# VHH binders against MAM domain-containing protein 2 (MAMDC2), part 2

Target 1, 162 residues: MAM domain-containing protein 2 (MAMDC2), of Homo sapiens (Human) (q7z304r168to329)
Amino acid sequence: IECDFEENHLCGFVNRWNPNVNWFVGGGSIRNVHSILPQDHTFKSELGHYMYVDSVYVKHFQEVAQLISPLTTAPMAGCLSFYYQIQQGNDNVFSLYTRDVAGLYEEIWKADRPGNAAWNLAEVEFSAPYPMEVIFEVAFNGPKGGYVALDDISFSPVHCQN

## First folded at step 1 (VHH)

Design b6 (framework vhh_7qbe_3)
Fold by ESMFold2-Fast, scan of step 1:
Structure b6 (fold): chain B 162 residues (1-162), chain A 122 residues (1-122)
Amino acid sequence: as target 1 above (162 residues)
Amino acid sequence: QLQLVESGGGLVQAGGSLRLSCTASGLTYAMGWFRQGPGKEREFVASISYSGGSTYYADSVKGRFTISRDNAKNTLYLQMNSLKSEDTAVYYCAATPLYSGWSYREEDYDYWGKGTRVTVSS
C-alpha cells in the first residue's frame, strides 16, 4: 500500500482510466522553473515527484478520477497515512474508499479542510480483514476545478496518533 | 521560461496536406492549436490531453485534421489534410501546466508560440 511516488513510479497503483480525468505523476524538472503545480512533499522542491489530478474547463471533465491500490494480501488493521494538497478545496471532493472482491465501495475518509497552501497530513483508521483495494477518488464540481495532489502513502499497524 | 516553437508552415495547393510541429522547451500538459485568418479573430482548431488519449476538434476541421503528441520529444503535431482556402491562417501552439486534459478555451493556455503561417492557394 505504501508509495512515495519517487522515481516516477506508481508502486502498483493504477488509474480507473477514462478520457476525461486521471491521476498523473507530477513534479521534478529543471525546465519547470515556473511550474504552478505543487512541489513534492518529500523533497519540497521541483525535483521530487507526487501524484496529481486536474480538471479542465469543459463539461465532460466532471467525471471522477480514481487511483486504485493493489489488492491487500494479509489481514490489516492500523493507521493509513498520506499527504495531500487541494488547489480549490471547496469545489473538489477528495475521498478514500475501500472496494472488496464483490465490488462493494465503502467511504472511509473525506477531506475536511481543503485550500491549505501547505501539504496536509491525513491519518485514517484502516481495517482490511479480507482482500480489498484502497481507492483515492477526486470529484470535480466546477468547470475550472484545480489540482489535487497526493504523496507519501504509508501504513502502520497501530492506531493513528493524531 | 517555457518556450514553444512552431514549424511546418508554408504554401500549399487546395486539397493538399501539411504537418505542423510544435516543440516545447520543457514538460507541458494540455496542448492545443489555434489559428488567426486574415481579418478574423483567433479561433480554436484542436486540443489534446497529456496522455494523448483524449482530443477535441473545431467543427470546421473535424475529419480533415489530426492532433497528436510525442511526450518523449516534447512535441505536438497537427496533420492537416484536404486543405481549403479558408484554412489560410497563422497557426499558434498553446500549452498549460495546470490541466492534463484538453480545452477549447484560449484563456486556459498560459504559454503560446509565435505562430507559423499556412497559405492555401486555389
Scores: ipSAE 0.000, ipTM 0.116, lowest interface PAE 13.1, mean pLDDT 70

Design b7 (framework vhh_7qbe_3)
Fold by ESMFold2-Fast, scan of step 1:
Structure b7 (fold): chain B 162 residues (1-162), chain A 119 residues (1-119)
Amino acid sequence: as target 1 above (162 residues)
Amino acid sequence: QLQLVESGGGLVQAGGSLRLSCTASGFTSYMGWFRQGPGKEREFVASITWSGGSTYYADSVKGRFTISRDNAKNTLYLQMNSLKSEDTAVYYCAAGEIYYTGWELYDYWGKGTRVTVSS
């Protein structure tokens, strides 16, 4: 379930159907003149790619945007890491869930507050003793959500270093 | 109860090769190899997911060792190339329900097979 979102490739990740808000591939030239989009983490430039969700696409409160991994192929335990940005002064919540084959959700990580505009490293202890999906979720709780960006998802079969 | 039996250990000259095998008495989900050298603590060597789709290696063995498995035979392998004196250890096969590099999370262990690399 690793992905750097380069070459406009999602590595099998999919959006949960939602007509109001979804994750999009970002990078390159700025397309939305009303939003400031972050630079790519991998290249530290606007020529690279990352995933993002932006408040300009949110029409109703309590909308959620989910980016869902492929099912894990075998039992795994270790450190799931990724880079993220959260726009300051927003009403959204960025969380990480697992979902098993029975449809049970478990929250395994949550951003404590809006992050700064720089890319932040998240390291999450992760265990999947049977096939599961990993879900990156942004929940919009108010009139202004801001953007959330995600890049460079990786897994290491050791405990998190931090 | 699940039982693991290692084989293939022995005395080899530095720069040589050796293949270790581990046969399980039944189904195993994840598997790995650990080793313990003289006067040292047990350390991770390599691990493999059930499908064989993902493999992980300690930095000290990357490029020299290859882990593989044959699920039809319930057998795990470790191909060791370019052996060094510091590879001298008892090698243990381990299995469990969670894929991990820390030995404390493995549920089943073999008795070990001794590998001695002479200069």
Scores: ipSAE 0.000, ipTM 0.091, lowest interface PAE 19.6, mean pLDDT 68

Design b8 (framework vhh_7qbe_3)
Fold by ESMFold2-Fast, scan of step 1:
Structure b8 (fold): chain B 162 residues (1-162), chain A 121 residues (1-121)
Amino acid sequence: as target 1 above (162 residues)
Amino acid sequence: QLQLVESGGGLVQAGGSLRLSCTASGRSYAMGWFRQGPGKEREFVASISGSGGSTYYADSVKGRFTISRDNAKNTLYLQMNSLKSEDTAVYYCAVDFSGWLTTYPSEYDYWGKGTRVTVSS
């Protein structure tokens, strides 16, 4: 389920179909956008890649944007880690869910809003005793502008180390 | 099969408060409250995402009603304050498996049987 979003591909991740708002690839030669985007975590430069979603592109302020992983292999247990950035002053909620083959969602992590423009490391204890999907969700609560960025998703079959 | 049970309806005087609850057997996703007043079509009241992080309200209830959920108890709540006679309706709990926060009744997958709220003027 690992992906650094380099080479402009999603590593099998897919947007949940939504005509109003979706996750996009940022960085890597994207020069002119109407939002202020963060630097890439991998390269700390405009030349690297990351995923982002921005409420400024939302047509309906009640929309939800989901980025869905490939189905996991069961059993799987360990540390799921990723870097994220939440634009200061927005009211978006960034969460991580699992979804099983019956379509049941379970929230396993929710962002602590840092209020700054720095990349933050999230380390989430992860267990999939049967095949399931991992879903990164941004929930929009109004027309207030703000982006959420995601980079360097990795999994390690050991306990989280922080 | 998901089963929704609403409770908390009743008679209340204008300016009063009432709390509705909806319990679900099993896991819930995005959820909403709708109402149908006398001689009216079913209309949107409020919705909440699966995480509880996003909420959306009808203009007629903004600032007076608060939607919330307790996922550990599989329970959805609607706190209704400053009630008006025009809030008189049967209130319905609904689930949206798509996860999109929508105001359209047709987009919701499962519905409760409703709980009646009467506001005396």
Scores: ipSAE 0.000, ipTM 0.163, lowest interface PAE 14.5, mean pLDDT 67

Design b9 (framework vhh_7qbe_3)
Fold by ESMFold2-Fast, scan of step 1:
Formats: structure tokens, C-alpha cells, sequence
Structure b9 (fold): chain B 162 residues (1-162), chain A 121 residues (1-121)
């Protein structure tokens, strides 16, 4: 499940195929003066990497973007944590779901509104007693989208510390 | 196979209200309502996520219609208020085993036969 996106790969995470909107790797050493995307959380610099989705790349504003984890292989329970950033004034919804091998989806977390431009820590009680996937979803609920960024996904087998 | 059955349609006066229901024969995930008026293409009305926590509405119905679901009953609802003659259509329930709340017809694999709503002036 864990991924800091620093190796310039997705740690086994995949996008659900969608012709309109998908998650992308941001940051790195590539200079982009036109980017309004955030600095990465790990390095707080342009050298780090994170995942993002941005409405400016959406051909249709009424779409969802999903980033799907590898299937868990051993029972696990504890705290799933990650950093996220939501551009202010957008109409998107950022949520976290689990999906089991039978295809059952359950929402386990949703970002609060209004969003802000700072990195926020999310800590979510997580239990996978059988194989399942974790899915990060951004749904665009109107023309005022904006970016959502994700970094430093980690798991600890203890209760969340708030 | 998954079956979707819509109910609650009928004739109503402009300014009135109706509640549509859609009952699925089994578990569903993404669900939504679409409609097709006389001589028009099918259009999106509203969608709802698996948990019911996220919803999206077409601009033409925002503020007047409310989508909700009861997963224990495998049932989707559409509460329609302040109905207009332009709301006259056959309303279709759609479902998929995918995540989220989709606004595009091509995201949904399962469809009901529709229920007719007529708004008279």
C-alpha cells in the first residue's frame, strides 16, 4: 500500500482506464513555470514527486479519476495515512474506498470542504481481513474543478493518533 | 443477471412533486437517473456513489431534485420537487459495479425499462 512516489513510479498503483481524466505524477526535477501544482510534501521542493489530478486536463468536467492500490495479501488492521492537497474553490470530491475480490465497494474516508492549498494529513482507520484494494477517487462535480494532490501513503499496524 | 425496476411515475401538475424508486434484484454500486423527453436524446439527471455520500446533479434539476439510496433495500430514489413541463420524460434507473457517481451513460452496464413522468400545465 505504501508509496512516496519518489522513485518516479506508482508502487503498483494503477489508474482505472478513463479517456477523460486520470492521475499523473507531479513534481521532480523538470522545470515548469506554468504549473500551479504544489511542491511535494516529502522534500518540500521541485525535486520530489506526488500524484495529482487537475481539471485543466479534463476534456469533460463530469468525470471521476481513480488511483487503485495493489491487492492486499495478508490480513491487516491499523492506520492508513497520507498527505493531500485540494485547490481552493473547486467543486470536486476526494474520497477513499475499499474494494474486495467480490467487487464490493465501501467508502472509508472523504475530504472535508472547503479545500485549502496546504498539505493536510489524513489518518484513516483501515482493516483488510481479506484481500482488497484501496482506491483514491476524485469526482468532478461541476466546472470549477482544480487539482487534488496525494503523497506519502503509509500504513501502521496501530490505531490512528488522530 | 441484475434487474432494475422503476416505479412512482405518473401525471402531475406543474409545481407538484413525485418520488421515483428503483429497486435492484441484487447488490449495486454506482447508480444514477437519466431521462428522455419526447423527441429528445437521453440526458443525465443525477448520480450517487456506492455509500450515498457523494451526489451530482444536472444543472437543470439542481435545487429541485434530490437523489438518495438505501443499500439495505437495494433501492435508489429520486425526489422531484417544483416540477416543470420540461421535466416530462421517461426516467431510467442505471447501475454499475464500478465506483463513484458517473454522469456518462457509457459508464453504466445495467438499465431499467423506465417510468413515465408527465407534467401538465
Amino acid sequence: as target 1 above (162 residues)
Amino acid sequence: QLQLVESGGGLVQAGGSLRLSCTASGFTYAMGWFRQGPGKEREFVASISRSGGSTYYADSVKGRFTISRDNAKNTLYLQMNSLKSEDTAVYYCAADYGLGYYTSEWEYDYWGKGTRVTVSS
Scores: ipSAE 0.000, ipTM 0.168, lowest interface PAE 14.1, mean pLDDT 69

Design c1 (framework vhh_5c3l_4)
Fold by ESMFold2-Fast, scan of step 1:
Structure c1 (fold): chain B 162 residues (1-162), chain A 120 residues (1-120)
Amino acid sequence: as target 1 above (162 residues)
Amino acid sequence: QVQLQESGGGLVQPGGSLRLSCAASGFTFSSYAMSWVRQAPGKGLEVVSDISGSGGSTTYADSVKGRFTISRDNAKNTLYLQMNSLKPEDTAVYYCAKGYDFWSGYFDYRGPGTQVTVSS
């Protein structure tokens, strides 16, 4: 499940592509002078990488962007942590789901407040007693939903204690 | 409806050249910035180049700077990527993308992609 998105590598994560809204790799050296995208959390510099989704050009606001983990292979229980940024906009929802082999979704975390432009640490109690996927999902209800950025996904087999 | 269709991919030897094209329809092509984005096997998406609606401004990833040239023909609604001095590291599916906004950095659409393989 762990990924720092460095070297443009998704660590087996799958972007569920659709023509209206998707996750993209951000950071690195390519950039327009007017870009407002954040610095990478791993390096805290313009040379690092992260994943992001932005509302500016979404054609159908009811669509969702999903970034899906590899299927878990052994029972897991512990703390799933990641860094995120949410630009405050008119309407966005950033959520974390599990999906089992039967296709059943369960929401295990949701960003309650839009974050500031700084990276925020999320720590989520995670349990996968059988194979399942973890899904990072962003939904926008309007063209001014801002952006959501994600970096440094990690897992520790101990309870979240912060 | 926005349509983007890439062509021109294929197998090429290291040091060779290839020219990609993207045919665009369903929007006012000259009013939007366009980008080329690639995904190598087992890797994430990388933005390799973008170009303003007028063609007056371009940006390149450091990995391709000096080797790749992005251009557009607004009369033909076509985006191009001229790739020179190709390396095995350039092996990827290349996507044409619309709507890389210089203020937000977002892409709203990409095409189905064209495979580029650099191998001897």
Scores: ipSAE 0.000, ipTM 0.100, lowest interface PAE 17.9, mean pLDDT 68

Design c10 (framework vhh_5c3l_4)
Fold by ESMFold2-Fast, scan of step 1:
Structure c10 (fold): chain B 162 residues (1-162), chain A 121 residues (1-121)
Amino acid sequence: as target 1 above (162 residues)
Amino acid sequence: QVQLQESGGGLVQPGGSLRLSCAASGFTFSSYAMSWVRQAPGKGLEVVSDISYSGGSTTYADSVKGRFTISRDNAKNTLYLQMNSLKPEDTAVYYCAREEWLRSGYSFDYRGPGTQVTVSS
């Protein structure tokens, strides 16, 4: 499930396609799209890549953009960590779900603190006793949606340290 | 079904100006972000400028910032690129492209056949 989104690769992650809102690859020497995005966490520069969702591409509010991991193959338990940026005071919700093979969703994390100009570290206790997908979801619920950016997804088979 | 058709290219002297147009058909133009992409002889594709579906947000490559202006008329299904203070290094085929929401960078799901811009004395 680990991905630093370098080389324009999604590491097996997929977008749930819809015509309203989706995740994009940002950074690198290729120009960024309509918003001013932060420097990449991996390189601390614009040469690296990250994933982002920007409200300037949203046709209707309350639509969700989902970035979906590959199915887990073996039982796993530990700490799922990632870096993110969000604009606070804007109309967005950034959440993390698991989805099992029957299609049942369970929310395991939601961004609950104000974003800032630097990348924030999230550490989520994670357990997958059977095959599951991890889903990064952004919803925009108003005209000041801003952006949400995601980078450096990693897993460690130990409890979270923070 | 989706069609994009560029026009307005030509030969211009350094310091001159050109205005490119792109006529779009076969899709809901006002629902898509659009871009101008160029390819100089022997080089790869460079994204020059993008515009949001509403026209409220625009971005530019550093090479053209301050000289080029992207705009759109959703009522006419037309995308524009105003090019001022043209330099020999702006010589390229310019393509109108529809942004692919599933990825970024050079990614776009449709582009036009291109229009040649040559900046030479």
Scores: ipSAE 0.000, ipTM 0.131, lowest interface PAE 14.4, mean pLDDT 69

Design c11 (framework vhh_5c3l_4)
Fold by ESMFold2-Fast, scan of step 1:
Structure c11 (fold): chain B 162 residues (1-162), chain A 120 residues (1-120)
Amino acid sequence: as target 1 above (162 residues)
Amino acid sequence: QVQLQESGGGLVQPGGSLRLSCAASGFTFSSYEMSWVRQAPGKGLEVVSDISSSGSTITYADSVKGRFTISRDNAKNTLYLQMNSLKPEDTAVYYCARVKYQLLYGMDVRGPGTQVTVSS
């Protein structure tokens, strides 16, 4: 489940293709950006990689971009942590879900809209007693789009400290 | 119905060349920015090249700069990607995508993709 998105590697994560918005690999090349995106957390520079979603003027409720983990292979319980950024002034909702083998979704975390553009640490109590997927979802709830960036997903089999 | 259809993929040896085409239908092709996007096994989606509606502004990923050339023929509703000096790391499914004018990096239509394999 852990992934730092370096070398354009997704660690088995997949996009659920959406014709309106999708997660993309960011960083590494300045020539590919039409806007100023955040520097990655690992390198804190344009040389590193992270995942991002970016859109402006998304008007439809229910448009979502999902990044889906591989199935967990062993029972897991502990702290799932990751870094994220949300561009100020956008209407995006960034959430974490689990999906089990029966297809049941459960929301396990939702971002509070941060007041700054720095990388924020999220620590989420996570339990997968049987094979499950973890889904990072950005939902578009209004006319203002913007980027949401994700990096450095990790898991520790201990209780979250925050 | 808005549709994009890629063609021209295949198996080539390192150092070889391929020309990809994308046929667009169901919309005013000349009004949209277009991109080529790829996904290699185990890797994320990478924007390879982008071209403005008129063809006057073109951008390339650093990984392909100097080797790939994007172009378009608005009279024929066709997008092209000329790929030279192909490397094993260029092995991927290549997608033609329509860039929605109001979505930065957002693509509202893509084709089913064409496989490019660079191997000896």
Scores: ipSAE 0.000, ipTM 0.170, lowest interface PAE 15.3, mean pLDDT 69

Design c12 (framework vhh_5c3l_4)
Fold by ESMFold2-Fast, scan of step 1:
Parts: sequence; C-alpha cells; structure tokens
Structure c12 (fold): chain B 162 residues (1-162), chain A 122 residues (1-122)
Amino acid sequence: as target 1 above (162 residues)
Amino acid sequence: QVQLQESGGGLVQPGGSLRLSCAASGFTFSTYWMSWVRQAPGKGLEVVSDISPSGGSTTYADSVKGRFTISRDNAKNTLYLQMNSLKPEDTAVYYCAKGQYYDSSGYLPDYRGPGTQVTVSS
C-alpha cells in the first residue's frame, strides 16, 4: 500500500464516487479553483501532487468521501504512515478504516485536529492477517469543513516509531 | 466545448491487434488525465486504462494488463490504445474519456466520445 500521488496517479486506489463529496487530485496542473490548495509534501510546491477533499464541493453534508486501497495480498503487520493536512475547520472528520472480504469495517485511526494547516505525519499500527482494504474516509458535518489533504502513504514491517 | 472522437475500431481475429486513437479538442489536453473505457454487450462500463498528463504514469484493468498499452501525444492532442493478443471477451464499444474517476454506479468519467466498436471473432 504505497502512493505519493505524483503525476496524478492513484497507485491502484479507488475513489468511491458519489454525487455529493469525493476525493480529487491536487497540485501540479490539476487544481481546485475554489480553494487555496496546500503545497505538495514531496516537492513542497504546487507542482507536486496529493489527494484532497474540499467542503466547497459538498452538496449534502451527510455523505462521505472514500479512497480505497487495493486488497492486501499476504499477511502483513507493521506501521502504516502517511502525511495529511487539515485546514482548520469545525465540521470535518478524517478517519482510517479496514474492510475485509465480508464487508466488515473497523476504525483503526481518527485524525486529531492538528491546530494549523500544515502537513502532519500519521503513524498507525496496522495488521492484515487476511486480505483486506484500507479506506481513507472524510465526512463533512457542515459548511465550515475546509479541506483535508493526503500524501505519501507508506508501509514498513516494523513497529511505528514514536 | 469539450470534444472527443475515437477511431481505429474494427473486426479482428483472436490473437490479433488493433490501435485505437482519440482526437481531443476544446480543453488543454496536456493538463488532464485521460482514460479508455469500454462497454461489452449487456454489461456495464469498465475503465480499461488511464494515463497521467505527462504520460509518466499509467494504470490498467486486470483484464488487459500485459496486452494493452495506453499512450498520448500532447503535441497532437491525441490519446492511443494499442491492443495486442485480443480475446473474444475484449469485444465492446471503446470510449475515450476525459479525466480519471472510479465510480461504483457505473457512470463514465467527466466526458466521453461517441465510441468505436471493436469485435473479436473467429
């Protein structure tokens, strides 16, 4: 499960589309014209790429945006890490779930409000003893949601360093 | 106005090859991801392949990996799909599409062309 979203590439991730709220590719030549987008974590500029969800595009605040990983292929245990940025908003929830082949969801991480609009490192202990998907989910509960951005997803088969 | 026009479809025998082209106009082609999507008779839409603005990144459906190659010529505003080792199950109308979307409802990406028919039969 690794992706830096460079070149507007999703690395096999699936954007679960709905008519109300979705993830989009940001940075580079693809931009949200209604928001000031964060700079790319990899290049530290608008020329790099990341994924984002922006409340400006939400029509109904009961929908969720999901970005779904490929199924894991072998048992794995270790540290799942990624960078995220949350514009200070009172009306957003950014969560990480696992979903198995039977469709069972389990929440494994939820963002704390970072206090500023800067890239933050998340490190999540991750275990997939059988095939499952990782789901990055954003819910906006009102018009003051701002944006959520995601970049540089990686996995290491060692315990998280903290 | 966004316009996409496919060409290159036809009848081919199993194991044969075809090259599809898509002429794009009405938008800055070089700044958009582009996709090939298809619809077989009686089936839903399948995203076959997509390609980044620079052409540096590509993805393929599992059904076509190793057989199909997507490419683009930004100077000519043209998208291509090279199809090798064609199988009867590749029979479908092939559409050029603007953007990259994965949709559980089966709707096509942002815009699509009128399509070109590919028939693989002996």
Scores: ipSAE 0.000, ipTM 0.111, lowest interface PAE 16.2, mean pLDDT 67

Design c13 (framework vhh_5c3l_4)
Fold by ESMFold2-Fast, scan of step 1:
Structure c13 (fold): chain B 162 residues (1-162), chain A 120 residues (1-120)
Amino acid sequence: as target 1 above (162 residues)
Amino acid sequence: QVQLQESGGGLVQPGGSLRLSCAASGFTFSSYAMSWVRQAPGKGLEVVSDISGSGGRTTYADSVKGRFTISRDNAKNTLYLQMNSLKPEDTAVYYCAKWEDYGGYSFDYRGPGTQVTVSS
């Protein structure tokens, strides 16, 4: 489950690709000509890497982008943590789900609207007693474009602290 | 309707070169910035390079800077990627993408992709 997205490594994560919106590897010297991408959390610079999703203005309502983990291989219980950034003023919803082998989704976390555009730490109590996937999802609920960025996914087999 | 079609992929040995092309139709090509995006086996989607509508501005991923060159011919509605000093790490499906000219990285269409394999 753990991934810092450095060296363009997805650590087994998979996109549900569609032509409208998908998660991309950002960072390094990559900058779209008219876009503003967040700086990497690990290095506080554009030279590091992170995952991000962005969308087109006309196609925002009810579009969904998912980044899906590999199946868990052993029972797990503890704290899942990651850093995230949401472009200010967007109507996007950033959520974390589990999906079991029967295909059932359970929402285990949802982002609050941030007061600033800085990297935020999320710490989520996580339990996978049987094989399941972790899904990072962005739902686009308005006509405004915007990015959501994700970095430094880690797991600790103890309850979340702080 | 926006249509993008990549070509020029293939098998090449390390240190070799390839030139990719993307034929665009269905929109005013010169008015939009274009990107090359790739996905290697087991890796994420990576924006490799961007070029402005006029061709006056370009950007490159750190992994390809100094080796790849993006260009466009607006009279022919064609986008190019010249790839030099290819490495096994460059093995990927390469996509041509039209993207939003305001805001973040966003696009409503990409081509079907062309496979580049760098192997001895």
Scores: ipSAE 0.000, ipTM 0.163, lowest interface PAE 16.0, mean pLDDT 68

Design c2 (framework vhh_5c3l_4)
Fold by ESMFold2-Fast, scan of step 1:
Structure c2 (fold): chain B 162 residues (1-162), chain A 121 residues (1-121)
Amino acid sequence: as target 1 above (162 residues)
Amino acid sequence: QVQLQESGGGLVQPGGSLRLSCAASGFTFSSYAMSWVRQAPGKGLEVVSDISGSGGSTTYADSVKGRFTISRDNAKNTLYLQMNSLKPEDTAVYYCAKDLYYGSGSWFDYRGPGTQVTVSS
């Protein structure tokens, strides 16, 4: 479940299909000239890559964009960490869920308000005793602006320190 | 309990009009954005129109822009879709849907059972 999104590589992550809003690979090249895109955390420049979702691309109210990990293959317990940015905007909610093979969702983390322009570190206690997916979800309430960016997903089999 | 019930569907000639209604109960209607979603035979779901909780903001799919008008009456907990200049391509089951910020992996928390709209010559 680790990915730095470098070289336009999704590491097996997939979008839940939605014609109105999806996660995109950012950095390297600007994909939408009308959007403010953050710089990559790994390279601290536009040369690197990260995932992002931007409400300027949302056509409908209360759209949800999901980025879904590959299924876990063995029992896992430890710290899931990642970097994120949230632009202050209208009613966007950035959350982390697990989904088991039966399709049951459980919220394991939610971002606090307000976001800032700097990359923030999230450390989430994570346990997958059987195969499940990790889902990064952003919910929007209309096209009033704001982006969410995600980079450097990693897992450590040790309890989180914060 | 949350409940959504559509009405107003039926058979109509091309160029005709229909008004769909959705009666909502079990939640604070004015606090939630509402959507009309349709599914044509053998096709996936298409979001046709959205409206904010206050009614101050609306969006429309390109396929219906200029022909359909979404509105709501928060005093009556009712959502409407006025459909004008109907085309055979508008034939579908129409669903009233409620969205929530805290998603369960679905962009619609609840939808009604649907109402059939058939546009035939």
Scores: ipSAE 0.000, ipTM 0.142, lowest interface PAE 13.3, mean pLDDT 68

Design c3 (framework vhh_5c3l_4)
Fold by ESMFold2-Fast, scan of step 1:
Structure c3 (fold): chain B 162 residues (1-162), chain A 120 residues (1-120)
Amino acid sequence: as target 1 above (162 residues)
Amino acid sequence: QVQLQESGGGLVQPGGSLRLSCAASGFTFSSYWMSWVRQAPGKGLEVVSDISSSGSTITYADSVKGRFTISRDNAKNTLYLQMNSLKPEDTAVYYCARGPLWFGELSDYRGPGTQVTVSS
């Protein structure tokens, strides 16, 4: 379930398509309307890549964008970590869920709004005793959206250090 | 373009029944797995049920097993969810989705949803 999103590889992650808003690959030499999007954490340059979702693509209130991991195939327990950015002053909610074989979503983490526009490290205790998916979700609840960016998803079979 | 449109939601008393429909267009409906997902107020998405392209393989979330029935009519490009013995906990916006609820490339489209409210 690890992915640095380099070379346009999603590592098996998929969007739940919503014509209103989806996660996109950012960074690199990709031309986009919004040149103020964050740079990749891995390379900290325009050549690196990350995933992002931006409120400028949200046409209706209460839209959600989901990025869904590959199904885990073996029991896993440890620390799931990733880097994220949230534009200050937005009304979006960035959360992490698991989805199991019964289809139940369980929220395992929710972002705090950062004090500055920087890459933040999230470390989440993670347990998948049977096959399940990990879902990164952004819910847009108001007109003061902004972007959420995600990079460098990794797993370690050790308790979170933080 | 892919279009999915749910209908059949409404207000119903506990113990009641509703039948949801999803009209599909813009793709070969009979070639795709289809799914129902729901989102309760203040909660995340819960996968409810999925059904194979032929209708022969069906799965249900444990919370709805024995109460809900998914079906499809490939001639009419329509997906159905029969909901029986409704509980207040079933109150949610219900979405029709293209593709299986397991990881897969086809699970990429949802309809706008239909509200189901279970209350007196």
Scores: ipSAE 0.000, ipTM 0.090, lowest interface PAE 18.9, mean pLDDT 67

Design c4 (framework vhh_5c3l_4)
Fold by ESMFold2-Fast, scan of step 1:
Structure c4 (fold): chain B 162 residues (1-162), chain A 119 residues (1-119)
Amino acid sequence: as target 1 above (162 residues)
Amino acid sequence: QVQLQESGGGLVQPGGSLRLSCAASGFTFSDYYMSWVRQAPGKGLEVVSDISSSGSTITYADSVKGRFTISRDNAKNTLYLQMNSLKPEDTAVYYCAKVYSSGWTFDYRGPGTQVTVSS
């Protein structure tokens, strides 16, 4: 489930396609120079890569963007960590779900509010006793647009402690 | 696990009323828009009403506007649909849904409750 999104690779992660909002690879050399999107955490520059989701069209309803991991291959327990950034002042809900083979979702983490412009480290106790998917979800809850960015997903078979 | 459980359906005569409830668990209910959607026999899904996380923004399909009222109780993690002046055309299975965006509503819906309007 580890991925730094470098070399434009998604490491097996897939979008749950939606006509209005999806996760995209950000950073790199070819980009919109008027963008206010954050610099890459891995390289601390605009030349690295990260995933992001942004919405400018949410008006009267919830839009949902999901980024879905490959299935886990064995029982695993430990710390799932990643870096994230949420544009301050928007109404986005950024959360982490597991989904089992029966299609049942369980919320295992939710980002603190309000968002900020700095990269934040999230460390989530993770347990998958059978094959499961991990889903990064952003729900846009109203007319305030904004971005959510994600980078440096990693797993360690130890408890979450720094 | 994300779970939505509808209740309150049944058989009612034209002009009658029913109140549907949806009990939500497995997610932070107060942070999400919620929807009521329905499926009439042999038809596709129709979104009948949406309500924002705070309850301040509400929309209705033209087919139910003025007859149905959506509401929520965030302290009880419960969504409601008050249905008045029911018509035979309202006969459908009614579903509670967490996700509104088109094409994804079915991924986060409950098992549904049957409403039959018949004389």
Scores: ipSAE 0.000, ipTM 0.237, lowest interface PAE 12.2, mean pLDDT 68

